# VH-VL binders against Thioredoxin-like protein AAED1, chloroplastic, part 20

Target 1, 196 residues: Thioredoxin-like protein AAED1, chloroplastic, of Arabidopsis thaliana (Mouse-ear cress) (q9zuu2)
Amino acid sequence: AITGASSGAGIGKGTADSLDTVKVLDLRGNEIPISDLWKDRKAVVAFARHFGCVLCRKRAAYLAEKKDVMDASGVALVLIGPGSIDQANTFVEQTKFKGEVYADPNHASYEALEFVSGVSVTFTPKAAMKILESYMEGYRQDWKLSFMKDTVERGGWQQGGILVAGPGKDNISYIRKDKEAGDDPPVEEILKACCA
Key: E = the ipSAE of ESMFold2; O = the ipSAE of OpenDDE; V2 = 0.75 times the mean of E and O plus 0.25 times the DockQ between their complexes.

## First folded at step 9 (VH-VL)

Design k2 (framework fv_utomilumab; at its last look DockQ between E and O 0.08; V2 from the best seeds 0.00; counts 0 for: pae E 15.0 > 2, SAP .511 > .496, placed apart)
Fold by OpenDDE, look of step 9:
Structure k2 (fold): chain C 196 residues (1-196), chain A 121 residues (1-121), chain B 108 residues (1-108)
Amino acid sequence: as target 1 above (196 residues)
Amino acid sequence: EVQLVQSGAEVKKPGESLRISCKGSGYSFTRYWISWVRQMPGKGLEWMGKIYPGDSYTNYSPSFQGQVTISADKSISTAYLQWSSLKASDTAMYYCARDWFGELSYYFDSWGQGTLVTVSS
Amino acid sequence: SYELTQPPSVSVSPGQTASITCSGDNIGDQYAHWYQQKPGQSPVLVIYEDSKRPSGIPERFSGSNSGNTATLTISGTQAMDEADYYCATYTGFGSLAVFGGGTKLTVL
């Protein structure tokens, strides 16, 4: 039941088509077609496991550190999480993430992008080490966010990834699907995809 | 009604193996974690580990990792805790508990009646 | 390892308010749960998710959690409330549960 993860530049039209009907919520609760996020601009889109995830917060942080580079290139930094609007707002308050944040409470984008999900891909020795490292670096898990009903109902096993897309709804130039929790690519790889 | 029924008290000698059981009923057994909790005589509760019966995935407390084995037979809605070689220090009450998916968190909403394990020469 | 610290004992007179604390690093960022255990019995959930009461638990039981301390409060304590109380939370990226050391509540 656990799907494999993949990384590469460019995904097929099929994935883009799958995203055509996907809506996410902005921080005010407005429904936004996800493809509109990169319709008229290039965007780096990070998909979080959930808004309380310490590893996701670390990812958000190291991406945010490169926001100036992205801005200089006209590239938007976007984070999407599989939680409620309130969770998204809490995330922003706690992390001070400077990019755009959207909620996907239905996990529609995660399903469309076929991100990996499973207990075995969440609790790995590698993930454990990454968690420890993140704590040592000062990041913290928000367990209350982690244990929100929508997250719990999914078991908290949803994995995320990173997408580089646009301009153009079907212009997906990079996709990195996490194989397990904490499976972050080098930031340089993302910069190469978005901003080279 | 959700029930967890544990196997009866055990009296064993050091070095013997043991498996105790916890049978769930009144709910979908495969969809909820089952935790094992140790309570030594006159002491507090200690979480040992848990199993997801649906796929038998297990997590252990570091203190109990390698010391016990948690397993499940979903066909009979039963979880197990087992020792390959008991020690006197394993003398304790052992509880199984269901991990409930609450609105905001995991917690133990249902408990077995406990299984007393006595290990003595 | 993550630890939860409870006072070993708390004593109250009938009708008084009992407070049992559970201390842990940033426990307020987690959900705390409380279990009551009477002698010879299995633990019973009395508070979950910091402040929620399961069905059947008297209203005199309440809970709070902030900062480094979760608190179980029993107002109008009754003799029947005499028991051991344990706080608990999940840690380790959801893979670990941790109990406090327990508090013996004595009703004098």
Scores: ipSAE 0.016, ipTM 0.607, lowest interface PAE 7.1, mean pLDDT 89
Fold by ESMFold2, look of step 9:
Structure k2 (fold): chain C 196 residues (1-196), chain A 121 residues (1-121), chain B 108 residues (1-108)
Amino acid sequence: as target 1 above (196 residues)
Amino acid sequence: EVQLVQSGAEVKKPGESLRISCKGSGYSFTRYWISWVRQMPGKGLEWMGKIYPGDSYTNYSPSFQGQVTISADKSISTAYLQWSSLKASDTAMYYCARDWFGELSYYFDSWGQGTLVTVSS
Amino acid sequence: SYELTQPPSVSVSPGQTASITCSGDNIGDQYAHWYQQKPGQSPVLVIYEDSKRPSGIPERFSGSNSGNTATLTISGTQAMDEADYYCATYTGFGSLAVFGGGTKLTVL
């Protein structure tokens, strides 16, 4: 269980093994082994709290602003969210996100990576401040997605993280598990991990 | 029925201050952005900026930053556009509009009747 | 400094189809909205979210948006459709709105 961020050669072998049986859904509903997302290319993979989350929408936009740097380095930008493919498609339509988007309705990737979950790490003073800051920057929570039955029942208190992996199914070079809602790393940390 | 009712026409001299108003009714005033839009005589629409009346957070068009002040008094459901020192080039029609969130985006679903501001020496 | 460009004018005969374009870099990645303004009146929304019509807008109004161009189409154009038409979108993740320069539709 790694908290914060870790990096290094071979760091991801145990973590990659935990993902061996995990599948995610593309926007058409096809099951994709999660490691296929980075088997043939390096990828920055953001794991959202849920598709309606204002903080996750800000993170998605933040990473997308660096897509030209990632493209120049041959690095894919991927977002995975807990929820249905309908919720994922709504996220794409509302945000116009230019990276790849996948759904994990059963939270299998979140459980395999042991991302943090809990009410006390969802409702923190820092998360409340970051939500306010995100609203002041023009981002908005999708309350319909946030209160959809599947979102609430399946993991409204789920936290996410960021993974940098590939090429190669076992090649995980960076993993960061959010300590609480809105726990963003500096962008330079992600760029150093993917694109240095 | 959603209504945006603006203050009446103004005739001013250069250097004078002015505040015009936009009163919203028929909806929850504090939960929706109010934008201000300028239309100079014979010209098109220009977005000036917007305010979220719930917390008075404002965004300005770069073209208007520092030239006007947008504010709101949520206790009377009113947004304001204000100049500290008018110029002749401020002569225009000024509209307020409500930003409505549809299924996928914001757009201006309701417009005030406009306030004509004339600045002449 | 995002800009939307419209032709200054479009002329059509009654009953014909009018097409008004709105050009902007990657506007197909945003939502385009269209406003009609008749002389001496406030603007009114005629198309929102690329192609949707508000209640009360005739079905002869339609819209599309892809690539670098959004288009307002008026089929069976009538004299009452003579007006200025403005496209609009948001950029900066909803922080900044932009209008096109406007198109005067003349029905001859």
Scores: ipSAE 0.005, ipTM 0.467, lowest interface PAE 15.0, mean pLDDT 83
ESMFold2 (binder alone), look of step 9: mean pLDDT 94; pTM 0.959

Design k3 (from c3 with heavy chain W101Y F102Y G103E E104G S106F Y112S, light chain Q49E K51S N52K; framework fv_utomilumab; at its last look DockQ between E and O 0.13; V2 from the best seeds 0.00; counts 0 for: pae E 10.7 > 2, placed apart)
Fold by OpenDDE, look of step 9:
Structure k3 (fold): chain C 196 residues (1-196), chain A 123 residues (1-123), chain B 108 residues (1-108)
Amino acid sequence: as target 1 above (196 residues)
Amino acid sequence: EVQLVQSGAEVKKPGESLRISCKGSGYSFTRYWISWVRQMPGKGLEWMGKIYPGDSYTNYSPSFQGQVTISADKSISTAYLQWSSLKASDTAMYYCARDLYYEGLFDYYFDSWGQGTLVTVSS
Amino acid sequence: SYELTQPPSVSVSPGQTASITCSGDNIGDQYAHWYQQKPGQSPVLVIYEDSKRPSGIPERFSGSNSGNTATLTISGTQAMDEADYYCATYTGFGSLAVFGGGTKLTVL
């Protein structure tokens, strides 16, 4: 049975508090408190399964397509992935993602946000179809990134989600946790949350 | 030493069922994927599908989905490839191979191969 | 479906360098593996993860992978290297293995 992930318009203070101690790495290796990403601005934060993930790249792409809308609203587009700084840089190089990218090699943010992880939520018929669709649309998985030690040690089963937060560290207005790989919300849902 | 030993050559008629086997030894059988690869006479290698013996999770090539069944008996470290109804076009050499990458969590490459099982289907 | 394309045949004189290409859409984003198959024998892994050699494989075997092309290179080709060579990669989120069509290497 696939354990469902929760989605909602807001999260409790407990989750926000859990994030207070979480740090991510920018592309230069600087430690950044994750909450600083939306401290003084609103941000759409996409959490990738890993930097090589084809589904994650597709997600990044369709969010990036709406970056102008986000910019017009003063909303930052951010992507966080589990992996090294090098993996993050490779991701940016390969995808030309225009948003901000951060690495979370310890998966601290994923744990704090209680994103789901498991084989059963990664290998599903639906996920398989989504992968095929992604390939048909021209997206590709980087298996070299996918098979990096840190990703492999986690089994590659980590799921991500989407967060809309800020301004204010505790101002989390939207969270969607992926139930399975490829569980993308409609982009309109994100826009409504961030930019309406 | 890692070894995959396959069952012997088979001569069958169209419509007959068949199951061929691949026995692994020299490693933890439940921790590595086993793939089946078809090679028709004078042709190239074709990946058919794979099984993780630990939990019998299977993946098939779209070309072989529904055409064959891959299974495993981990108690005897054996993987199987079976047909419910053979066709003449099933005539080929069939190889099993161990998929190696991080204890079978991911497929990667085939580091060990069985000796092959020749299946001949003719009227 | 994802496809890997190899030249059907490559010929080389003894001592010369043989190059066998494997073309696939963004194959450079994946690891390419190479298998040698001699007549009547099972395939043998000769290169894995683009450029790594298994134990027992001669140093004259090397590999590279970038962009849309993976390449198996055999320097100082010997008569014993005459065989069919197949490239392979995984796609479909690790659920699908794909072989190239194979290349017959002839040592003249």
Scores: ipSAE 0.018, ipTM 0.625, lowest interface PAE 7.0, mean pLDDT 89
Fold by ESMFold2, look of step 9:
Structure k3 (fold): chain C 196 residues (1-196), chain A 123 residues (1-123), chain B 108 residues (1-108)
Amino acid sequence: as target 1 above (196 residues)
Amino acid sequence: EVQLVQSGAEVKKPGESLRISCKGSGYSFTRYWISWVRQMPGKGLEWMGKIYPGDSYTNYSPSFQGQVTISADKSISTAYLQWSSLKASDTAMYYCARDLYYEGLFDYYFDSWGQGTLVTVSS
Amino acid sequence: SYELTQPPSVSVSPGQTASITCSGDNIGDQYAHWYQQKPGQSPVLVIYEDSKRPSGIPERFSGSNSGNTATLTISGTQAMDEADYYCATYTGFGSLAVFGGGTKLTVL
């Protein structure tokens, strides 16, 4: 199901409660409670389909292009991907992504947020067109990351989303669950949620 | 242990229908693709198509599109290859294999193979 | 339409190194995989993702892939390595696998 943008205090309490026990890994391997990512600052958190995904790399790039706007508003840019720390480090090296990157090898955050998963929502006509558009714009899939056994078993059919949260562990002000691969919101919608 | 067990050899006449099966065990059947591969007598391997049993999404080689039907019954962990009307040129060994392809842009490999089903169509 | 070309046969003396090529346009931008098929048997994966060996495959099997050519290399070739070898990869934006034509390795 689609979850639209919401506003006002307390609207994220049910969602925040589902995340209470969720931990992600930083690039050094430390376990971090996911809500720590926005406890002391607002954050835009992008959840990738996997670290090799061309559509997710394009989303990461367009969010990073707005990092100066986010910085000016005191908003952190965060990306979480399903996979290992090694896959996350490879993503950072290949993309030069300027935000924070975390790994969730067991899909704990994806399960808690109830993101969509399935082959039929991964291979849609819209996703195919967006993949072609991304290639024409110069983005490329990482073939090695995409075919790692861990990627296939833990997140290859996994969809992602975008969350805006903080300051405060319970303060989730925006959540969008992708319906299918490449289901990007307009970047201005995200900027309105984080930085208006 | 991952196993793919195929149905037994078949001897058929042109025009008859046939469904052969591939039963997977020792793994989560719905999380992996099952491909079908043809090998005609004395020839090489030809990929026919595949199915994702989790949601029954199928993909066919252009050479086999409309020639066969690939299906699955996830309740009994079984994939099927079916002909509505066999031809003598369908005489071949047919393998099922588990593969890791996804997203249509990436390499795959077959990490486990069935024992093969010999289909003979004559007369 | 996308084709992988292999030599039909390769002969090698026991103990020597065998090299089997797989030619395809820009195959180095994709992963190549290799399967061994002995007479009357199902294919067995011997190299995946260009150069990785599955559990149980001897270290004498290795692989490489760059440019337009992937190569399977068998060092210290043994009589039991006599088999047909197929390379495989994935074609373009279609959801299509493709096999090479196969190479018969003969150990004399």
Scores: ipSAE 0.006, ipTM 0.489, lowest interface PAE 10.7, mean pLDDT 81
ESMFold2 (binder alone), look of step 9: mean pLDDT 92; pTM 0.950

## First folded at step 11 (VH-VL; framework fv_ifinatamab)

Design m1 (from j2 with heavy chain H35E V106I; at its last look DockQ between E and O 0.09; V2 from the best seeds 0.00; counts 0 for: pae E 15.4 > 2, placed apart)
Fold by OpenDDE, look of step 11:
Structure m1 (fold): chain C 196 residues (1-196), chain A 124 residues (1-124), chain B 106 residues (1-106)
Amino acid sequence: as target 1 above (196 residues)
Amino acid sequence: QVQLVQSGAEVKKPGSSVKVSCKASGYTFTSYYMEWVRQAPGQGLEWMGYINPYSGGTSYNEKFKGRVTITADESTSTAYMELSSLRSEDTAVYYCARDITYFGVIDDYYMDVWGQGTLVTVSS
Amino acid sequence: EIVLTQSPATLSLSPGERATLSCRASQSVSYMHWYQQKPGQAPRPLIYDASNRATGIPARFSGSGSGTDFTLTISSLEPEDFAVYYCQQYSSYPLTFGQGTKVEIK
């Protein structure tokens, strides 16, 4: 187990403050203050490396499998990616993700949340194995999305994480920052954070 | 019946400001974006910005370089568009239009209801 | 911003004729809408999401297209259909409109 991933609860005020000016785009291109996503509801927010990332898609899938549990608890499932609106739409089309999807082409939320970025944290032996496993399980990376300008400019090395927040802008109850690609927490950990 | 009723025509001097109102009725005011679009005489349509009355969030067309301010009053179900530093080129009919507010999903989002328009004439 | 170019600028036709209007986007758009505007009136929604008729819009109006190319078709023009038609992209902000196509009576 990767022990270096930062996880915590109750990081709310400082992190929330950093997100005050962050906006994301919905699938229609509407700008939405990111904190509005959990202003009046609790939300599980998955931050993808990019919309073409096979490991991100696998993560999205296992979260989506628990959407019924989340729904029963009044918890929204949200995915945010650093690509464009078109990339987000492509992601939805390809994965049929049942949660809400938003684009953060400026990586503003990623910066605000201080997610890890780097080549060394993307290409690890463990990550490689995770990728292979994902492919064996039928998941695929979209290479076209992977080579788009925004992704390339960031080197494709941006890491994501998982946030559980709301209700309330400052109510961040769980945050896990991925140390490397494929650093997925057990889904039970997420369910405990959001729905226990 | 869903309706948007705008304030009356305005005549303004260059350099002044104008504030147009748009009163909504027949629906939940905070459930929809309010868009603002203008149309110069004999010209096409130009998007100015929006407000989300629920969150207070706004977005503006950068073309206006901060001259536009959109506000909303939930208590009166009224949206406002203020344009400052008026120029002759700002002479136009200004429209408010309802646009659906919904998070992160594909739906039927378009400007489905329009105000009747407000003519703003900027002249010396 | 996404630039929308409509063609033709003016379309002169007689009642009963078929009208075909084009809207081309400078880049691929996810959503395209069409509005009708009559003189002295506000625009009204006609087609949304490329091919869906807005509420109350007659069946003679249809829309098609994807990516960068979109078309509005009026199968048989009625006298009340002579107006200006605008396409509008809802793929991203800033929202943008085409310059319009005027359908006028021949």
Scores: ipSAE 0.009, ipTM 0.553, lowest interface PAE 10.4, mean pLDDT 87
Fold by ESMFold2, look of step 11:
Structure m1 (fold): chain C 196 residues (1-196), chain A 124 residues (1-124), chain B 106 residues (1-106)
Amino acid sequence: as target 1 above (196 residues)
Amino acid sequence: QVQLVQSGAEVKKPGSSVKVSCKASGYTFTSYYMEWVRQAPGQGLEWMGYINPYSGGTSYNEKFKGRVTITADESTSTAYMELSSLRSEDTAVYYCARDITYFGVIDDYYMDVWGQGTLVTVSS
Amino acid sequence: EIVLTQSPATLSLSPGERATLSCRASQSVSYMHWYQQKPGQAPRPLIYDASNRATGIPARFSGSGSGTDFTLTISSLEPEDFAVYYCQQYSSYPLTFGQGTKVEIK
């Protein structure tokens, strides 16, 4: 289902419960409980559609441009993608993303957060315009990653979102579930949630 | 040529701290994780923790119960390991080692280049 | 945490003989590595991911195994191969090493 951004006290109760058993992989393949990513610090967590996605690479870049603001507020920048650690490492190599990167090959966090999926929300006129804009800005789709078996098995139609959480495992203060591919919030909305 | 050069041997009293340096050369310092491993006299190898010099992210072995702090200085291509509240059982050779993980072949998660080691002796 | 148990603790062999070293993990391991350490020196990598030789390692070194049971084989010992050998898992934190197998001259 398509949802808008949520912010405010207490929004994290049901979401935090859904994440209780979810683990993600670091770039070395070690399992980490997802809530550990914000237990001791606030974090902005971007959930990519997949590691080869041009729109997700652009989102990663615009969040990374604000990393100094996040650092000044004691806020970590984290990206989670629904692929393998190999795909995650390739993403880091190609983009030089300055935040932390984790893999979720089983889509466990995506399922727990109920991010939307589907062809009709992936191939929209708005997404097409944003893809063209991204190409004009120099971003490129990685077609090898896009067609890797792990990406295809879990659906290239997966959508993502943005989460602001911590400090504290249950302290989720902002969640935005993308309605369609390329559904980026203004970065100021994220900064207000993490860093105001 | 890739090289890791560590600071010299130290003699410390129980309860004090030690900070070992590891200067990297011959490669892009921020492109590889840096591991710290120690070896007590006549004993095997024990992992202490790592740092990602690009992000500053760290992970530590819980055995040291918060006594270890690993840092990196990109401007000097130097990693540091500080161990506090020293005990006699902390007497060991301390190694830094580069992981091939950031820009290497994705399946190559191993420590490919090691520093020469730093002997830290804790004596009362 | 994953405990690695190497056997035997010591192998006493002559040059030209075949050495077989064992490493058993307390749980399944996806990434198992082998290192060589000579007296007074830092360890050096030999085998990564169970069976791949690290850069510059001669063909007499080979590794095998999966799951919980791993083996390092030196097909014909050279004088420079008398050293201590460690297995190391890279699948779960904390990273752990086996206690070592010393290969010494008979």
Scores: ipSAE 0.005, ipTM 0.458, lowest interface PAE 15.4, mean pLDDT 81
ESMFold2 (binder alone), look of step 11: mean pLDDT 91; pTM 0.931

Design m2 (from j2 with heavy chain H35E, light chain S30R S91Y; at its last look DockQ between E and O 0.06; V2 from the best seeds 0.00; counts 0 for: pae E 16.0 > 2, placed apart)
Fold by OpenDDE, look of step 11:
Structure m2 (fold): chain C 196 residues (1-196), chain A 124 residues (1-124), chain B 106 residues (1-106)
Amino acid sequence: as target 1 above (196 residues)
Amino acid sequence: QVQLVQSGAEVKKPGSSVKVSCKASGYTFTSYYMEWVRQAPGQGLEWMGYINPYSGGTSYNEKFKGRVTITADESTSTAYMELSSLRSEDTAVYYCARDITYFGVVDDYYMDVWGQGTLVTVSS
Amino acid sequence: EIVLTQSPATLSLSPGERATLSCRASQSVRYMHWYQQKPGQAPRPLIYDASNRATGIPARFSGSGSGTDFTLTISSLEPEDFAVYYCQQYYSYPLTFGQGTKVEIK
C-alpha cells in the first residue's frame, strides 16, 4: 500500500474505480455509495481509525474548526469510520462533530484506498506523545468503542487518512494516508487542497 | 466511600421478567460505565452488558438475544438490568460493577467496585 | 468471543506455599485482569492490565504475561487467600472470564 500524501491532479482513476462499488452507511442506516458523497460537491473526507480513537477525534475537531471556510467554499466536511452505525452515532453524540458522519463496518473504503494497517504504525513513540497531548488538550478516547468487536477484528491497527474529492466521482484531488497514528497534516494543507 | 447496593433476591417463574437495581453512591454516577455480570450457582462469571449513564449508550452480550435491557436513572444514581423471558438457566447471582470512566483512563480500566449481588431464582 | 482457559482447575496448597495460576487466551489480548472471589462474596479486583495490583492488594500478589499467556502468582499463601480466582480480558467484546481456579487448603 502506498503511504503518504498525494496532492494535485487526480490521484488516479483506478482509485476512483475501486471506490465505485463501495458503500457506507449514514447515521440512519441508509446505504450510500461513497462516491456520491462528492459526486455533486467537493468534500473533505476524514477516515478515522475507529470511532473511539482520541487522535481521530482531535483530527475531527481541528477540521471542524475550519468548517466555516469549507462551507464558504461549498465544501462538505465528512468523517468516515470503520464501525457500526451505533458507534458512529456515539461518536457524534460524544464529539458533537458538525460534519457528516458515515460508518463503514466492512472497511470497504479503507481497503479500496489501501490505508495502512499494522501494530507498528499504531504504537509508536510519536503516537504516544500525540495521545498524551490530545488528552492534555481535553480530548478523550472512548475505550468501549475501542474494544468493540468490529474494531478488534481489525486489530485496532487500521489507519486512516484524508481525502479531498469532487465534484465528480472520479475527481480525487488529494489523498493523504496516515503513516502512523496521529499522523495529521497541517490543516492548511487540507484547506489548500479543498478550498484554495 | 464508593458503594454499589443492589436490590434483594428475586424468585421468578419461567417466561416472566426480572429487573434488578443497582444504586451507586460515593462517586459521580455519570462518570463511570456500569457493567452487569452474572454467575450461575457454582459456575463462572458471564458478562451481560454495560451502560454509559452519561450518554445512555448500551452494549449487550449477544448471547442474550435481546432479552437484556440496561437502563440508568441519573436522578437516583441507579442502574437497572432487566432480563425477560426468564428460563431456569437464568438462575444466577447478578452483579453490577463500576467500570472505566466515561473520559477514559490510560491503564487502569477494570471493574473496580462491585455490588453485593442479587440472586435471581427461576423456577416453576 | 475470546476464550480464556485457566489452569489448574483446582490448586491445593498449604499456607506459606507459592501459588501459580495460569490463564490462556484463545488469541492475543491486552488488558488482562484478575479477580478474587471468596464464597458468598462478589468478586474483587486483584490485578489489572496483567501486572498491576489493584488498590489495597498485598504485595504477595503479582501478575505477569502478555499475548496469550498470563500468570497470577501468590508468593506466600495466607489463610485469607484461599478463594477462586478469575482472569478476565478487556480487549474485545463480549468481555469474557476464565472458568476460574480454586485455590484450596491442602
Scores: ipSAE 0.022, ipTM 0.609, lowest interface PAE 5.8, mean pLDDT 88
Fold by ESMFold2, look of step 11:
Structure m2 (fold): chain C 196 residues (1-196), chain A 124 residues (1-124), chain B 106 residues (1-106)
Amino acid sequence: as target 1 above (196 residues)
Amino acid sequence: QVQLVQSGAEVKKPGSSVKVSCKASGYTFTSYYMEWVRQAPGQGLEWMGYINPYSGGTSYNEKFKGRVTITADESTSTAYMELSSLRSEDTAVYYCARDITYFGVVDDYYMDVWGQGTLVTVSS
Amino acid sequence: EIVLTQSPATLSLSPGERATLSCRASQSVRYMHWYQQKPGQAPRPLIYDASNRATGIPARFSGSGSGTDFTLTISSLEPEDFAVYYCQQYYSYPLTFGQGTKVEIK
């Protein structure tokens, strides 16, 4: 189904083209073409704002609660975060997330999918990585406040989304680009997209 | 009404452990982080750590990391703080407090609801 | 860790007077909160993000400041305002509180 974030031709073709050259890192540091994550199976792919984000951890936990339903339907659960493999491994250890986890330290997938990132246009990659490193050291409050306080540029910080794709590199059947915190779909909507 | 109700006062001997409970009501327990803060007699407030009640993820002030364990039980909407190897310096009132930062519900952030406090006295 | 230094340690004033409490951080912070604590009670929030009143807090309480210097002002002290006031940074872990300013009746 087409959500209000896409108004052109079908979602699958335009979105799949933007991902042609995008690679992500597995937890061992190996480069994986992002479309390989759903080439041979359907996948629910959650794109986190960052690995320390409580909003992303909450979404990951809610999706993991439904992993049995996804497994019964042959659907993989995948999370991608914009950070280092060290941060991705820390996320796995802290959350005990049962799906697959990949890192995108250069934000290539986020740029290709045009996820909302009002402030990332103004930040250098080094500044963004320093913010992420501070959060991984136990600091947690600065990014939540940034996403919730700017009414002029509401939700302008790096946002994520949810993608349902596969089998097949070009077969994207659902994409939701988050606008703000709390713009999360009900889990039932995701289950209808992947597993109905 | 949002409420945090803590367990009663305890008297402990040095070297033992204490486990303070904090029962939440009036909100979705798993949607908010829970903070723990203590206050020694005549002293200020000291942050101990937090828990994400949904995932069980925790972070601790490094002063306490080897001795403090924070847990949560979703089925009873109760958070716990256990402090081991008690010393006389651990005599304090221990508070739980809800962090208002919740995914998609509130614009504001701070410790908005506090428990009534639990006095733990460590004495020979 | 960020050290918060409150001044004065004690502020002795009469009802109706203006109270000005200071909090200085050892480095620049974005988010500073203020709490009030009366004997035998848990702290209660007063001011969040330097200048916003928490729900139910009277207009006589106001906050200001940025960077390293923050101020809590009580424009006209009421009898119920004699208490200890703490500043707290919610910017960098570990979270830290100031040592408190006691506002007492003269």
Scores: ipSAE 0.000, ipTM 0.439, lowest interface PAE 16.0, mean pLDDT 78
ESMFold2 (binder alone), look of step 11: mean pLDDT 91; pTM 0.939

